# VHH binders against q9vxt7, part 30

Target 1, 187 residues: q9vxt7
Amino acid sequence: MPRPVLLIHGGAGDISDSRIAGKFAGIKQALRSAWGLLSPDNGSGGGSALDAVEAAVRSMELDENFNAGYGSCLNTSGQVELEASLMEGRDLRAGCITLLRDVMHPITVARRLMEKQRHTFLGGAAAQELALATGSERLQPGALVTEGARLTLKEFEDQVAQGKDPFFARTELTDDKPVPKTDPSGE
Below, E stands for the ipSAE of ESMFold2; O stands for the ipSAE of OpenDDE; V2 stands for 0.75 times the mean of E and O plus 0.25 times the DockQ between their complexes.

## First folded at step 26 (VHH)

Design u05 (framework vhh_5c3l_4; at its last look DockQ between E and O 0.04; V2 from the best seeds 0.00; counts 0 for: pae E 15.7 > 2, placed apart)
Fold by ESMFold2, look of step 26:
Structure u05 (fold): chain B 187 residues (1-187), chain A 125 residues (1-125)
Amino acid sequence: as target 1 above (187 residues)
Amino acid sequence: QVQLQESGGGLVQPGGSLRLSCAASGFTFSDYYMSWVRQAPGKGLEVVSDISWSGESTYYADSVKGRFTISRDNAKNTLYLQMNSLKPEDTAVYYCAKITTERSGSFTVIKYDYRGPGTQVTVSS
């Protein structure tokens, strides 16, 4: 019997207790959104692996606990710039999107590029036009911006105004709570 | 040596209650998220509930929400699971787990590190 596998990676860097709980919930929600499309049991969910991957990532793009879509880091102009990429294993097709704005689901645009365009990488105005032409809704300006992202940008700007190196300043951002210990073996 | 020792399981009728305990030693218990996971006969592991180091944040699987309550006592290095309104579907070996993070390149991986013998919960069919 074929047994599909769905693996979701999330997070890099330091994780606070409150962020850990949100990431657990977000990963589990993403798994639930996708698993029915692959499950050999309980249903008609005979969708493709691409369908499942897209569904999982769309769930994460809505979740402010991840740096993907809603709540993403802001550029120095206070705007969210989006990127996503997708590759399928059968024919090794890929779609890569960067510098997209005001679209909730950049992963879906990456899939549309992969499946409907023969180009692999698209950015900026071209990516924006693809998104809208293939049915993505244009969000109101600022819809993807969160208070947490604004505070992070403000802290960065304050450090630069105080003469700190922007590279060094990024290492000063910490959470108020300890992170869980890790196994030293790196597993 | 990290040790996790589960207890409090047993045979109960549908609708009954049990309280599971997990005694932890060999690590700083109050620094870690903890979890209860279970394995029903012939099935894989299911995460039942998670709790933050302070107890302020909790997670419950949909199948147990409103019936199970996770808690911890950091002074006693003990994790608890209060299980009410038990159903035959809750029959499983229950393990407590330390939640561990690992770095793999630029990624952080979250694992459920269970090491105890578990405690059997059987809800009569």
Scores: ipSAE 0.000, ipTM 0.142, lowest interface PAE 15.7, mean pLDDT 75
Fold by OpenDDE, look of step 26:
Structure u05 (fold): chain B 187 residues (1-187), chain A 125 residues (1-125)
Amino acid sequence: as target 1 above (187 residues)
Amino acid sequence: QVQLQESGGGLVQPGGSLRLSCAASGFTFSDYYMSWVRQAPGKGLEVVSDISWSGESTYYADSVKGRFTISRDNAKNTLYLQMNSLKPEDTAVYYCAKITTERSGSFTVIKYDYRGPGTQVTVSS
């Protein structure tokens, strides 16, 4: 059996020097979380590729160094609207969630959709219902909102108010030297 | 061809002010972060200040914070550096630089492309 390969991407936005260490640490933690399920040598081996991928994303959803889950970018109303998608190559399955609110680990909800539902893509009330009906706990409103996210939204609003083009607005704050953005979609 | 031309340097007494300008051509100016870098005699290149595409984000070296202000006019393809409260330690050749990113091994690094002649700033009593 070939050795498994894990590949994790932590964003391609305007990452400043001050953010590099945190993101690097977060990626390593995600890899550790995933690899621990795949490697028998770690004593916890025997997990599937899906288990490993879910574990990696769950790790990242908890880490504010990534703008998914905790610390997500806010909508114009200052709210977190969560998205997640999961795909499996073996059976060509997929699950996608959008507009999910106040739930930890949207990736798990996406997996539940993929595995247990007939739909491939759910959003809003339907996604919320699925999440809660399948064991996700409702978080306190705003629990996933970080101060960094609020300030980022404020910066965006200020740009708009000044008549500046918000297309290249930052998705994360930085206190050090600006870095050229290579991905116009942000992180 | 990318061209950068600095101007505005000169001799000034401590506490004085200068305004540097950089005329850019040969590339879409508004698509790039820009920077001022300087090289003092016997020292390496130092980043003085960076500015984002629209000027929304700026960076200053600790040594110049509160004294220098970077700005840009994208309509004129011009970068500026207002230098106030100048010190002898600010004496250097100042260069305008186009900022790009490039891969170096497993890392992505910021590259400062300065190719102009620079402008001499001398602060002396």
Scores: ipSAE 0.000, ipTM 0.205, lowest interface PAE 14.4, mean pLDDT 87
ESMFold2 (binder alone), look of step 26: mean pLDDT 85; pTM 0.834

Design u06 (framework vhh_8k46_1; at its last look DockQ between E and O 0.14; V2 from the best seeds 0.00; counts 0 for: pae E 17.4 > 2, unsure alone 64.99 < 65, placed apart)
Fold by OpenDDE, look of step 26:
Structure u06 (fold): chain B 187 residues (1-187), chain A 125 residues (1-125)
Amino acid sequence: as target 1 above (187 residues)
Amino acid sequence: AVQLQASGGGFVQPGGSLRLSCAASGFTFSDYYMGWFRQAPGKEREFVSAISWSGESTYYADSVKGRFTISRDNSKNTVYLQMNSLRAEDTATYYCAKITYEISGSTVKATYDYWGQGTQVTVSS
């Protein structure tokens, strides 16, 4: 079998220098999580490419160094609306979730959708129903909101109020909250 | 149609408190800054306070800083103005406003698309 290739991208926004170390560490963790499933040299080398990709994204969704999952960018109401999409090239399947709330791993919900093959894209109430019906735990409201995300939104709002161009506002700010070590949803 | 219903005004003595409310309808409430203005007899309407979409940012006229607090509940489509330590000079008709910011490059222009019905605040001994 050919050696697998894993590529992960951790964001393309205006990232401050203070965020670089955390992102780098987070990417490495995501890679480790995924590669452990792909590499036969590791104890769990029997995973699929989908398993590996999901694992990588789940890792990133837990890490506030990324603006997905925990630490997602906020809407104008100060709320997290989650998105995720998953595709596999062998059978040309895809699952997409949008406007999901209070769920730790939207990527897993996206995979569940993909595997059901009923819809390619679900949003809002339908996505929420799918998530909960398939075993996702509903988090407490605001559980995915970080101080960094809140401050980011505030900065954007302030820029608008001050007559500054907000179109290139930062999307990621640092906060002092520690990155969760375990999945708070229990999944 | 945009509707703003302000309430909570009344008569108070100096040093007293009032809480104004403004119920909004006819637009996506959370997509707009909301604000309070006031107009005293014979004077121009003046800015009192504004609040951002999420409520994370608040703004006040210098004359009311430290005494007034603006807040909003997006689930209720309502903006509030808590007025403490009221003074005679605070006597005015208070208006709720829907605020729109237009951005062009580095320039931001605020427009007040709707003022709604005012509520009278009278501070007198």
Scores: ipSAE 0.018, ipTM 0.247, lowest interface PAE 7.6, mean pLDDT 86
Fold by ESMFold2, look of step 26:
Structure u06 (fold): chain B 187 residues (1-187), chain A 125 residues (1-125)
Amino acid sequence: as target 1 above (187 residues)
Amino acid sequence: AVQLQASGGGFVQPGGSLRLSCAASGFTFSDYYMGWFRQAPGKEREFVSAISWSGESTYYADSVKGRFTISRDNSKNTVYLQMNSLRAEDTATYYCAKITYEISGSTVKATYDYWGQGTQVTVSS
């Protein structure tokens, strides 16, 4: 009578009509990757649910149609910056990873944190060390960057080249930033 | 702490040249776009120029195209603005900035900040 359920949401935000089919196919692939892991053979615990969630997210991290892992948005340095988190309902344990680079599956690192380490949050060098120490491969820089993500960043750079509106309207200091004393307008 | 120190301003006659420098510290300089902005007394600050991480892409306000050249030296953590054919209208305090932008789906939004002293450029006799 128990009915396991897996629900996948591919992300918030407005997506173009031309991108919808790829995202839908990617969601279906993530479901296919995870369905068998909800097998009644396990019967109990949080392990099979965690396995299914991890598998679904790993599928999306490989899929350039999602803002996760391969092909995700680039920061201002042209790099993929990785974040992932997960939580389980049995004991409300969680693992949260931020500022991770050059690792294919940040969701697996988040799970390793939740299950193997004493901290709930890790970032930067500590997260990088955990990933490598627990078996993640260090990818070559740029391995997660796609042409699509580069083109999106280039479209923004073209606005800068043209002196166009939203970026250049924001090129002035905001009122919540320091005004140097030597600023002639600021004494 | 992030530090941006602009220098090289001064007084110059119309038609003259100046070269501004901006020394940066407290962040990984080669990972960021850098820009120059200016503010004349009583006027809004305005964009002047920007340069990509590697220096391969450069951007200019229409008012300075063909007269100003932005460049950078990542080994010295420094961005430069070569200003030629200066006009009275170029008189302003010039500031350098680290450019940060956020990409959310198909939306790109930029944020910037200034740190440290601007440098005064005055074009007159």
Scores: ipSAE 0.000, ipTM 0.131, lowest interface PAE 17.4, mean pLDDT 74
ESMFold2 (binder alone), look of step 26: mean pLDDT 76; pTM 0.744

## First folded at step 27 (VHH)

Design v01 (framework vhh_5c3l_4; at its last look DockQ between E and O 0.01; V2 from the best seeds 0.00; counts 0 for: pae O 12.4 > 2, placed apart)
Fold by ESMFold2, look of step 27:
Structure v01 (fold): chain B 187 residues (1-187), chain A 125 residues (1-125)
Amino acid sequence: as target 1 above (187 residues)
Amino acid sequence: QVQLQESGGGLVQPGGSLRLSCAASGFTFDDYAMSWVRQAPGKGLEVVSDISWSGGSTTYADSVKGRFTISRDNAKNTLYLQMNSLKPEDTAVYYCAKIATARSGSVTAIAYDYRGPGTQVTVSS
């Protein structure tokens, strides 16, 4: 019998030995949560491809080992800013959410946007209103922040204090390749 | 009710060509991105090629790039795979599938949902 193919990418970057096990376990859990929804057996099976990918992503949004939902990377104010998208085809089969806050499952808000079929992309206050109006619970400020994310932000801030600003390093490389200027007048 | 039916497989000599078809029914075909996937004897399932809803964007596995061409006819609700320069390694059951993608933060999930019986391609050396 044919088996569904479900591909999951948990994010790129350096991974310590201790963190590898957590990410791998999280990927396996996401696969388990989505597996039955893709069954190739005849009949309903209870799900669709959209349902399966949403379930997999919801599992990772709850798992602090991933940069999604709970445990997301923090901005410089120590806050989680959420983004999510869901697509199966043309624009009316897609929903994109950005600058959302304090909602456990931004992927489900993206799904709800797609289902309303009025907009493909929504952000900020409008995305917040959609999330609450369609049944998302507003979490307490800071509920999505983890100790791991705080430590990562602190490590980044420490590297910046040591002069390891990625913007500065990029600027120095650009200075080795100066950009010629042109004057259309020839003067 | 939602159905995908693959056809066009068969026995072909190395270097030959074959064109697979997938007839879709029970859903609005031109709203969906589609894919061909295959399973060779004794191997796991491999994604062969993807195509956007309009046909304007396509991707291919490295093993078939330059030899296979995915296409679709949305007026006929049909997906195609033109296979040229066939090799014994292309021997597999080929399935067409709907694609769904979800992304949140840095994580991504992609589902290749197939329901058809597939079509056998055998390249005999």
Scores: ipSAE 0.542, ipTM 0.728, lowest interface PAE 1.2, mean pLDDT 79
Fold by OpenDDE, look of step 27:
Structure v01 (fold): chain B 187 residues (1-187), chain A 125 residues (1-125)
Amino acid sequence: as target 1 above (187 residues)
Amino acid sequence: QVQLQESGGGLVQPGGSLRLSCAASGFTFDDYAMSWVRQAPGKGLEVVSDISWSGGSTTYADSVKGRFTISRDNAKNTLYLQMNSLKPEDTAVYYCAKIATARSGSVTAIAYDYRGPGTQVTVSS
């Protein structure tokens, strides 16, 4: 069996230098989360590619260093609207979720859609129903909102108020919390 | 594989003390902030205390301030919770939880990626 390859991308945008270390740490953590499932080393590798991909994304969804899941960009109402998509290339399957709220792992919901439901794309109430009906925990409202996300929205609003073109507005700001200890050049 | 295992729970009388321990493995322990959370019967999960990766920063729920102390030994990959002046309302399953990010600070809602199976703490006369 060929050795699996895992590639993770942490997003792109106008990202400040102060945020880079956290993103590297987050990517590494995502890789660690997934690789244990893929790697045949040490006899622990028993997961599928889908399992590994889901694990990686779940890790990132928990990490406020990324603007998805916990720490998602906010809509203009200050709310988190989650999106996730999962695709499987062998059988050309896909599951897509949009406008999901107060769920920690929209990627898991996307997978459930892909594997167990008839539809390829669900949003809003339907996505929410699927999430809860299939075992996702409903978080407290606002649980996924971070200070960084709030500040990002505020900056956007301020720019708009000043008559500036919001097209180039930043989508990620630091919440001035300490940088992770993890050395982005390490491991 | 990330492993967290709590110990030190038990039955204690009001006013008594317990010290919980959490053995961590499968990840770089000192890269991550850690938490103790608890779940009382019929209640949701409550964050009890958080500690930064270095131990230099700690937070406590109002309900346990002055009574509980969180600490860690990074050389031993162990998290601790010293619980003094225990009250019946402290009765719960206590979980050691790994915070998903190494970032520290006051967060109203903290995301955890792993937690142990928990240890039962019962405070009763």
Scores: ipSAE 0.005, ipTM 0.222, lowest interface PAE 12.4, mean pLDDT 86
ESMFold2 (binder alone), look of step 27: mean pLDDT 81; pTM 0.822

Design v02 (framework vhh_7sr4_2; at its last look DockQ between E and O 0.01; V2 from the best seeds 0.00; counts 0 for: pae E 2.5 > 2, unsure alone 63.8 < 65, placed apart)
Fold by OpenDDE, look of step 27:
Structure v02 (fold): chain B 187 residues (1-187), chain A 124 residues (1-124)
Amino acid sequence: as target 1 above (187 residues)
Amino acid sequence: EVKLVESGGGLVQPGGSLRLSCAASGFTFDDYAMGWYRQTPGKQRDLVADIYSGGYTKYGDSVKGRFTISRDNTKNTVYLQMNSLKPEDTAVYYCAKIATARSGSVTAIAYDYWGQGTQVTVSS
């Protein structure tokens, strides 16, 4: 079997300098999480590409340095609406989830859709039902909302209140916590 | 004080071209969307084109493909290049500063400042 290749992208946009270090560390952590499954000599090994990809995204979903999962961008009502998609190239399969709420790992729900359901894209109540029926825990409302996300929404609201053009409003702001200047992973 | 001053209007033959300019002052220009409207006597003021702060543009259906809105943030100026002009394009053209408003979860667009207008007449 050829050596696997793992590529992770942490998002794009007008990202402030203060968030760069955290994102970089988060990407490394996601890579470590995934690679541990792919490498028999470094971790549990024996995992599939899907396992690795899911692990990477799950890592990112837990990391508020990314605006998905925990720390997701908020809608105008201040709520997290989760999205995730997974694709498998060998058999040309895909699973897509949208408007999922209060679930930690929408990527896992997307995988479940891909593997066990007949639909490719599921949203809202149906996605919620799938998530819970297949073992996802329903979190407390607002559990995935971070202060950074709230501040981001507030900035948007302030811009609107001032009459400014919100077309390119930022979707990621800091929560005024100290941000390391270097990669906390040590590498 | 917000000020918008249009220029570049005039008389042109059908098929001709004009370029309107709107010089803006009194606000942070690059933070706001700008627009061009036109109005004829006794009729409503209609959207010609909008340009957002980041450069995204919208056009009225009647001018699509013929008019181009642009902006130069270094000059605090918004432009309207009008090509292939028709008699139906005859109107007073107004520059506008766009303001946004929010009600609940809905963001709406309004125009809170206008220029004095510039006459564009397309006639043979």
Scores: ipSAE 0.195, ipTM 0.649, lowest interface PAE 1.2, mean pLDDT 89
Fold by ESMFold2, look of step 27:
Parts: structure tokens; sequence; C-alpha cells
Structure v02 (fold): chain B 187 residues (1-187), chain A 124 residues (1-124)
């Protein structure tokens, strides 16, 4: 049989040369943490695939080079707001979490929502309660904030103060933006 | 045992059409999102199309508007209708079960099983 496929994407946008090595190292670490969990003959298949994608994302949530968990982009109040979703085709199961704070692995909270409740989407205080009730540790406020994220927010604020549109100057965009691998030929 | 069998490939002229099929067995087909991806020798594997158990579909940018993915849960089969074929579509096409996770701006997708594939060749 051909090898199974695991695809990992660390985010899109205008990436400076100084950040590329860190993102590449982080993607390789995520691949290493997840690769052994795939098995063509596991029978259920969905279990090993689900475990693999969760493990890959958990690795990136620990890695400050990614906009996920530790080192996430800050909102305009300087806070990390977390979102995650996970999809498995067993009984149309999906878990979507938004507006979560002070939890290291929002992807695991999304999985717990999928496994323990039929509700697909949960946010805010309810998502916070689920995270704690199902075993996530409450981090101290600010524990997910990094110097890199703070500097990125400062650059955004400086450009807004100058009347510029900073959305094309950010180094990271939302995941639904197409980014050719050879393009940024300009800004 | 999980089995995915791709068929329907072949040689076709540019502008032509092919319909790929993937017969699935050994798992509860209705429960899974299914997908097609392709591999060209010497290039990275490309996502072609995904279809979810509820019927929602997603396409790679290079095939959007030309390819249509569909499924028949009564026959445990996923299909890929390929129209307006181009030489760039030449590849081995694979069917797979998928799981997806996103957190913030990061994404992971696992294609949990890889069959033999079916060759599509587009040349004049």
Amino acid sequence: as target 1 above (187 residues)
Amino acid sequence: EVKLVESGGGLVQPGGSLRLSCAASGFTFDDYAMGWYRQTPGKQRDLVADIYSGGYTKYGDSVKGRFTISRDNTKNTVYLQMNSLKPEDTAVYYCAKIATARSGSVTAIAYDYWGQGTQVTVSS
C-alpha cells in the first residue's frame, strides 16, 4: 500500500525570512509527533486519523511560532482569544470552540465537545466551563502571551495610528486566504 | 479490513471528461468525510476535493468549477466527475477517509487510508 498522508499547514501570510526557519522546524516537530499515530489497518481508521491531527495541532499550540495557543495573535485589548475545531465523520461528529481563554490546548477541548456532547459549537463562558470540567488546566492570565505576539500587536497599532491599512502588512493571515508558495512578489 | 478501490482513470484528450469512482468497504462509510487527492511524479501531493457526510464539498483552487465530487451512501461510493481536463491534471488520483483539525490559523488533515490509485493522463 502507498503511504498515508498527513498534511500540516502553519498559517498563511507574509512571512519574513527570520521566521521561516522557526515555522519549518515547528512543522517538522508536529509531523514527528503525529506520524506514528496513522495506521492503514487500524480498522476504525477515524480514530488514528483523529489522534494524528489532534497531536499535530497540539504540537503547534505549544510552539510560539504559530498563531495557535501559546504565542497566538493578540486582540486589540492585548489578550489571547482561542478557537479550534475538529471533525471526524463518525455520526457527523464535529466540535467547534471559540472565545476560549487561558487553556493551552483548545484543540483538545474541541475534541472533548465532539465526544461528550451532541452540540457542535460552544463559545465563551460555556466553552470555558467545559474545558475546566473535562480536565484542562486553567493557566494564569497572560501565560499564552509572547514577546513576539506583543511586538506584532505594537506594529499593528503603529500602522493604524499612521492611518494605514495594516491587514496587508501582517505576517499572518486567516487560514482561508490563498497563498502561492512563490508569492510575495510585493506588498 | 478497510478497503478503498479507485477506478475510472484513463487517457483522454485535453478538454475531455472522466468520471472516477471509489468503492469503499470495511468501515461505516456514512460516518466519514471522504476525499480525492492526486500525485504527480516529482511533485507534492495535491488536495483535489473533499465531501463531508452531510454533503458539503470543498475543492482545490486548480480544479474548482471543473470537477464535481459526489457520494452515494447506499453504494458506499464516492465519485469525482472531471470536466474540461488539462494536461496539468495528469496524475495518479487517490481516494481517502479524512479527519481535520484547526486551531487558530493552523490546520492538520489526515488521509487515513491510501488505495492503489487510478491513473489519469491528459495528452493530445
Scores: ipSAE 0.312, ipTM 0.688, lowest interface PAE 2.5, mean pLDDT 77
ESMFold2 (binder alone), look of step 27: mean pLDDT 77; pTM 0.765

Design v03 (framework vhh_7sr4_2; at its last fold request DockQ between E and O 0.12; V2 from the best seeds 0.00; counts 0 for: pae E 7.0 > 2, unsure alone 62.7 < 65, placed apart)
Fold by OpenDDE, fold request of step 28:
Structure v03 (fold): chain B 187 residues (1-187), chain A 128 residues (1-128)
Amino acid sequence: as target 1 above (187 residues)
Amino acid sequence: EVKLVESGGGLVQPGGSLRLSCAASGFTFDDYAMGWYRQTPGKQRDLVADIYSGGSTKYGDSVKGRFTISRDNTKNTVYLQMNSLKPEDTAVYYCARDSVAYARSGSVEAIATEYDYWGQGTQVTVSS
């Protein structure tokens, strides 16, 4: 059996050197989560590529070192609007979620959408309904908002107020220390 | 500098056992999957066993049930316990580190596909 290939991108942009270590650690954790499912002898019954990528993204969704899931970039109203997308190449399917709120793992919702084969893309209320109807827990409002995300939004607002071009605005604060992974759902 | 040093190879009779060790240095050991490969002259290098950071393992078909890969992160060492050895297990055994994440200005990426560092190898000979 050929060895699988796993690639993870932890983000691009104006990322300071001080933030690299945290993101690196987060990627490592995601890799560990994914590879653990791909071992034929781990007793888990064998994981698929889909299982692996979902596990990796779930890991990153919990990690504030990334600006998705927990610690997502905020909209102009200071709210988290979650997005996730999953694709598979065997049957050429995709599932996409946007404007999802207060759910821990948008990637799982995206997978559920893909597997239902009813829609490729759902947003807002429809995405929310799917998430809850298929077993996702509704978090308390604001559970996914971090102080880092709030400060990032503030910086953006300040830049706009100063008349600066927001095109290259930062989507993450600089941070010298890695932020530990936190699961707001308690799972 | 990344370094992998194998030990524990030697001559053993059929049905015997050996335990190989690979001492790793120069990187954060517990972040990487480690593996054992073996190679005979004129043939390709074949996977014997992998062990992931989390402890999950993978084995080549020919060694399943006979070989066990393990790791001790406190010692930065990966092991290969080889039981019920056969003449066809005769080969040079290599320790390897998996290719993993790198960081660059403005981007963080990780790749897990190949092994990017190898030890010098240790000879295992199974013969009567």
Scores: ipSAE 0.023, ipTM 0.329, lowest interface PAE 4.4, mean pLDDT 85
Fold by ESMFold2, look of step 27:
Structure v03 (fold): chain B 187 residues (1-187), chain A 128 residues (1-128)
Amino acid sequence: as target 1 above (187 residues)
Amino acid sequence: EVKLVESGGGLVQPGGSLRLSCAASGFTFDDYAMGWYRQTPGKQRDLVADIYSGGSTKYGDSVKGRFTISRDNTKNTVYLQMNSLKPEDTAVYYCARDSVAYARSGSVEAIATEYDYWGQGTQVTVSS
């Protein structure tokens, strides 16, 4: 039997030296959270490839080192708008979610859409209703916003005000503008 | 066949130093992150230090500033320099081939294909 493989990529973009260790730790945590779901059963249960992929992305959504969930970049109104998509290769089913708010794990909502709903792509109020109706917790407003994300939006706004081309705007600050880590809400 | 052989363990007084070595064979050493883990009786193995294929390192909180991991890709060997040893560092230390994790231009990537490969372990005892 072909050996399972789980590959996790961080986002595209330049990674500053000061952020490398955090991104390595986050990618490794995502891998370890998911890999056990593909391991042979030793009395702890097993999982599908979908379970592993969802677990890896959920780990990254909780991790402020990535532009996903907690720590997402902000829109120009200072708010987090969430997206996620998921596709399985056997039957090419997919679920795509956009413009979701105040939900920790948009990837899980995308999976619910793929598995149990009529539409492939859902956004806005309809995605919000699906998330809450199928068991997602509604977070307090602002729970997904980090100080790093606020500073990144401010840098974007400053560049626009100076007439600079924001096409190459970063989703996180460079080393010459270090950001303090935001303590995640404790469980 | 993947093989990891640790050496350099032993008995040492508190405050002393010890250097562990792990000779690796049976795989393309440069492609893999390597690590040291330790286990005390009745506990799971804990991370001591990782070194990634690009040379970046990560340490467990209790060993930062005292331990240094390094690798020599020409000798397929990983080292753990252990300074300022304390009784709580007493454990069996394992060399492991970790998941592949490295920074590439524009991304950080990790790949897992099988269970981690481990050495037989080497005992480090800090007492007196």
Scores: ipSAE 0.019, ipTM 0.416, lowest interface PAE 5.3, mean pLDDT 79
ESMFold2 (binder alone), look of step 27: mean pLDDT 75; pTM 0.753
OpenDDE, look of step 27: ipSAE 0.018; ipTM 0.340
ESMFold2, fold request of step 28: ipSAE 0.013, 0.013, 0.015; ipTM 0.305, 0.323, 0.307
ESMFold2 (binder alone), fold request of step 28: mean pLDDT 77, 77, 77; pTM 0.770, 0.768, 0.767
OpenDDE, fold request of step 28: ipSAE 0.021, 0.016; ipTM 0.358, 0.338

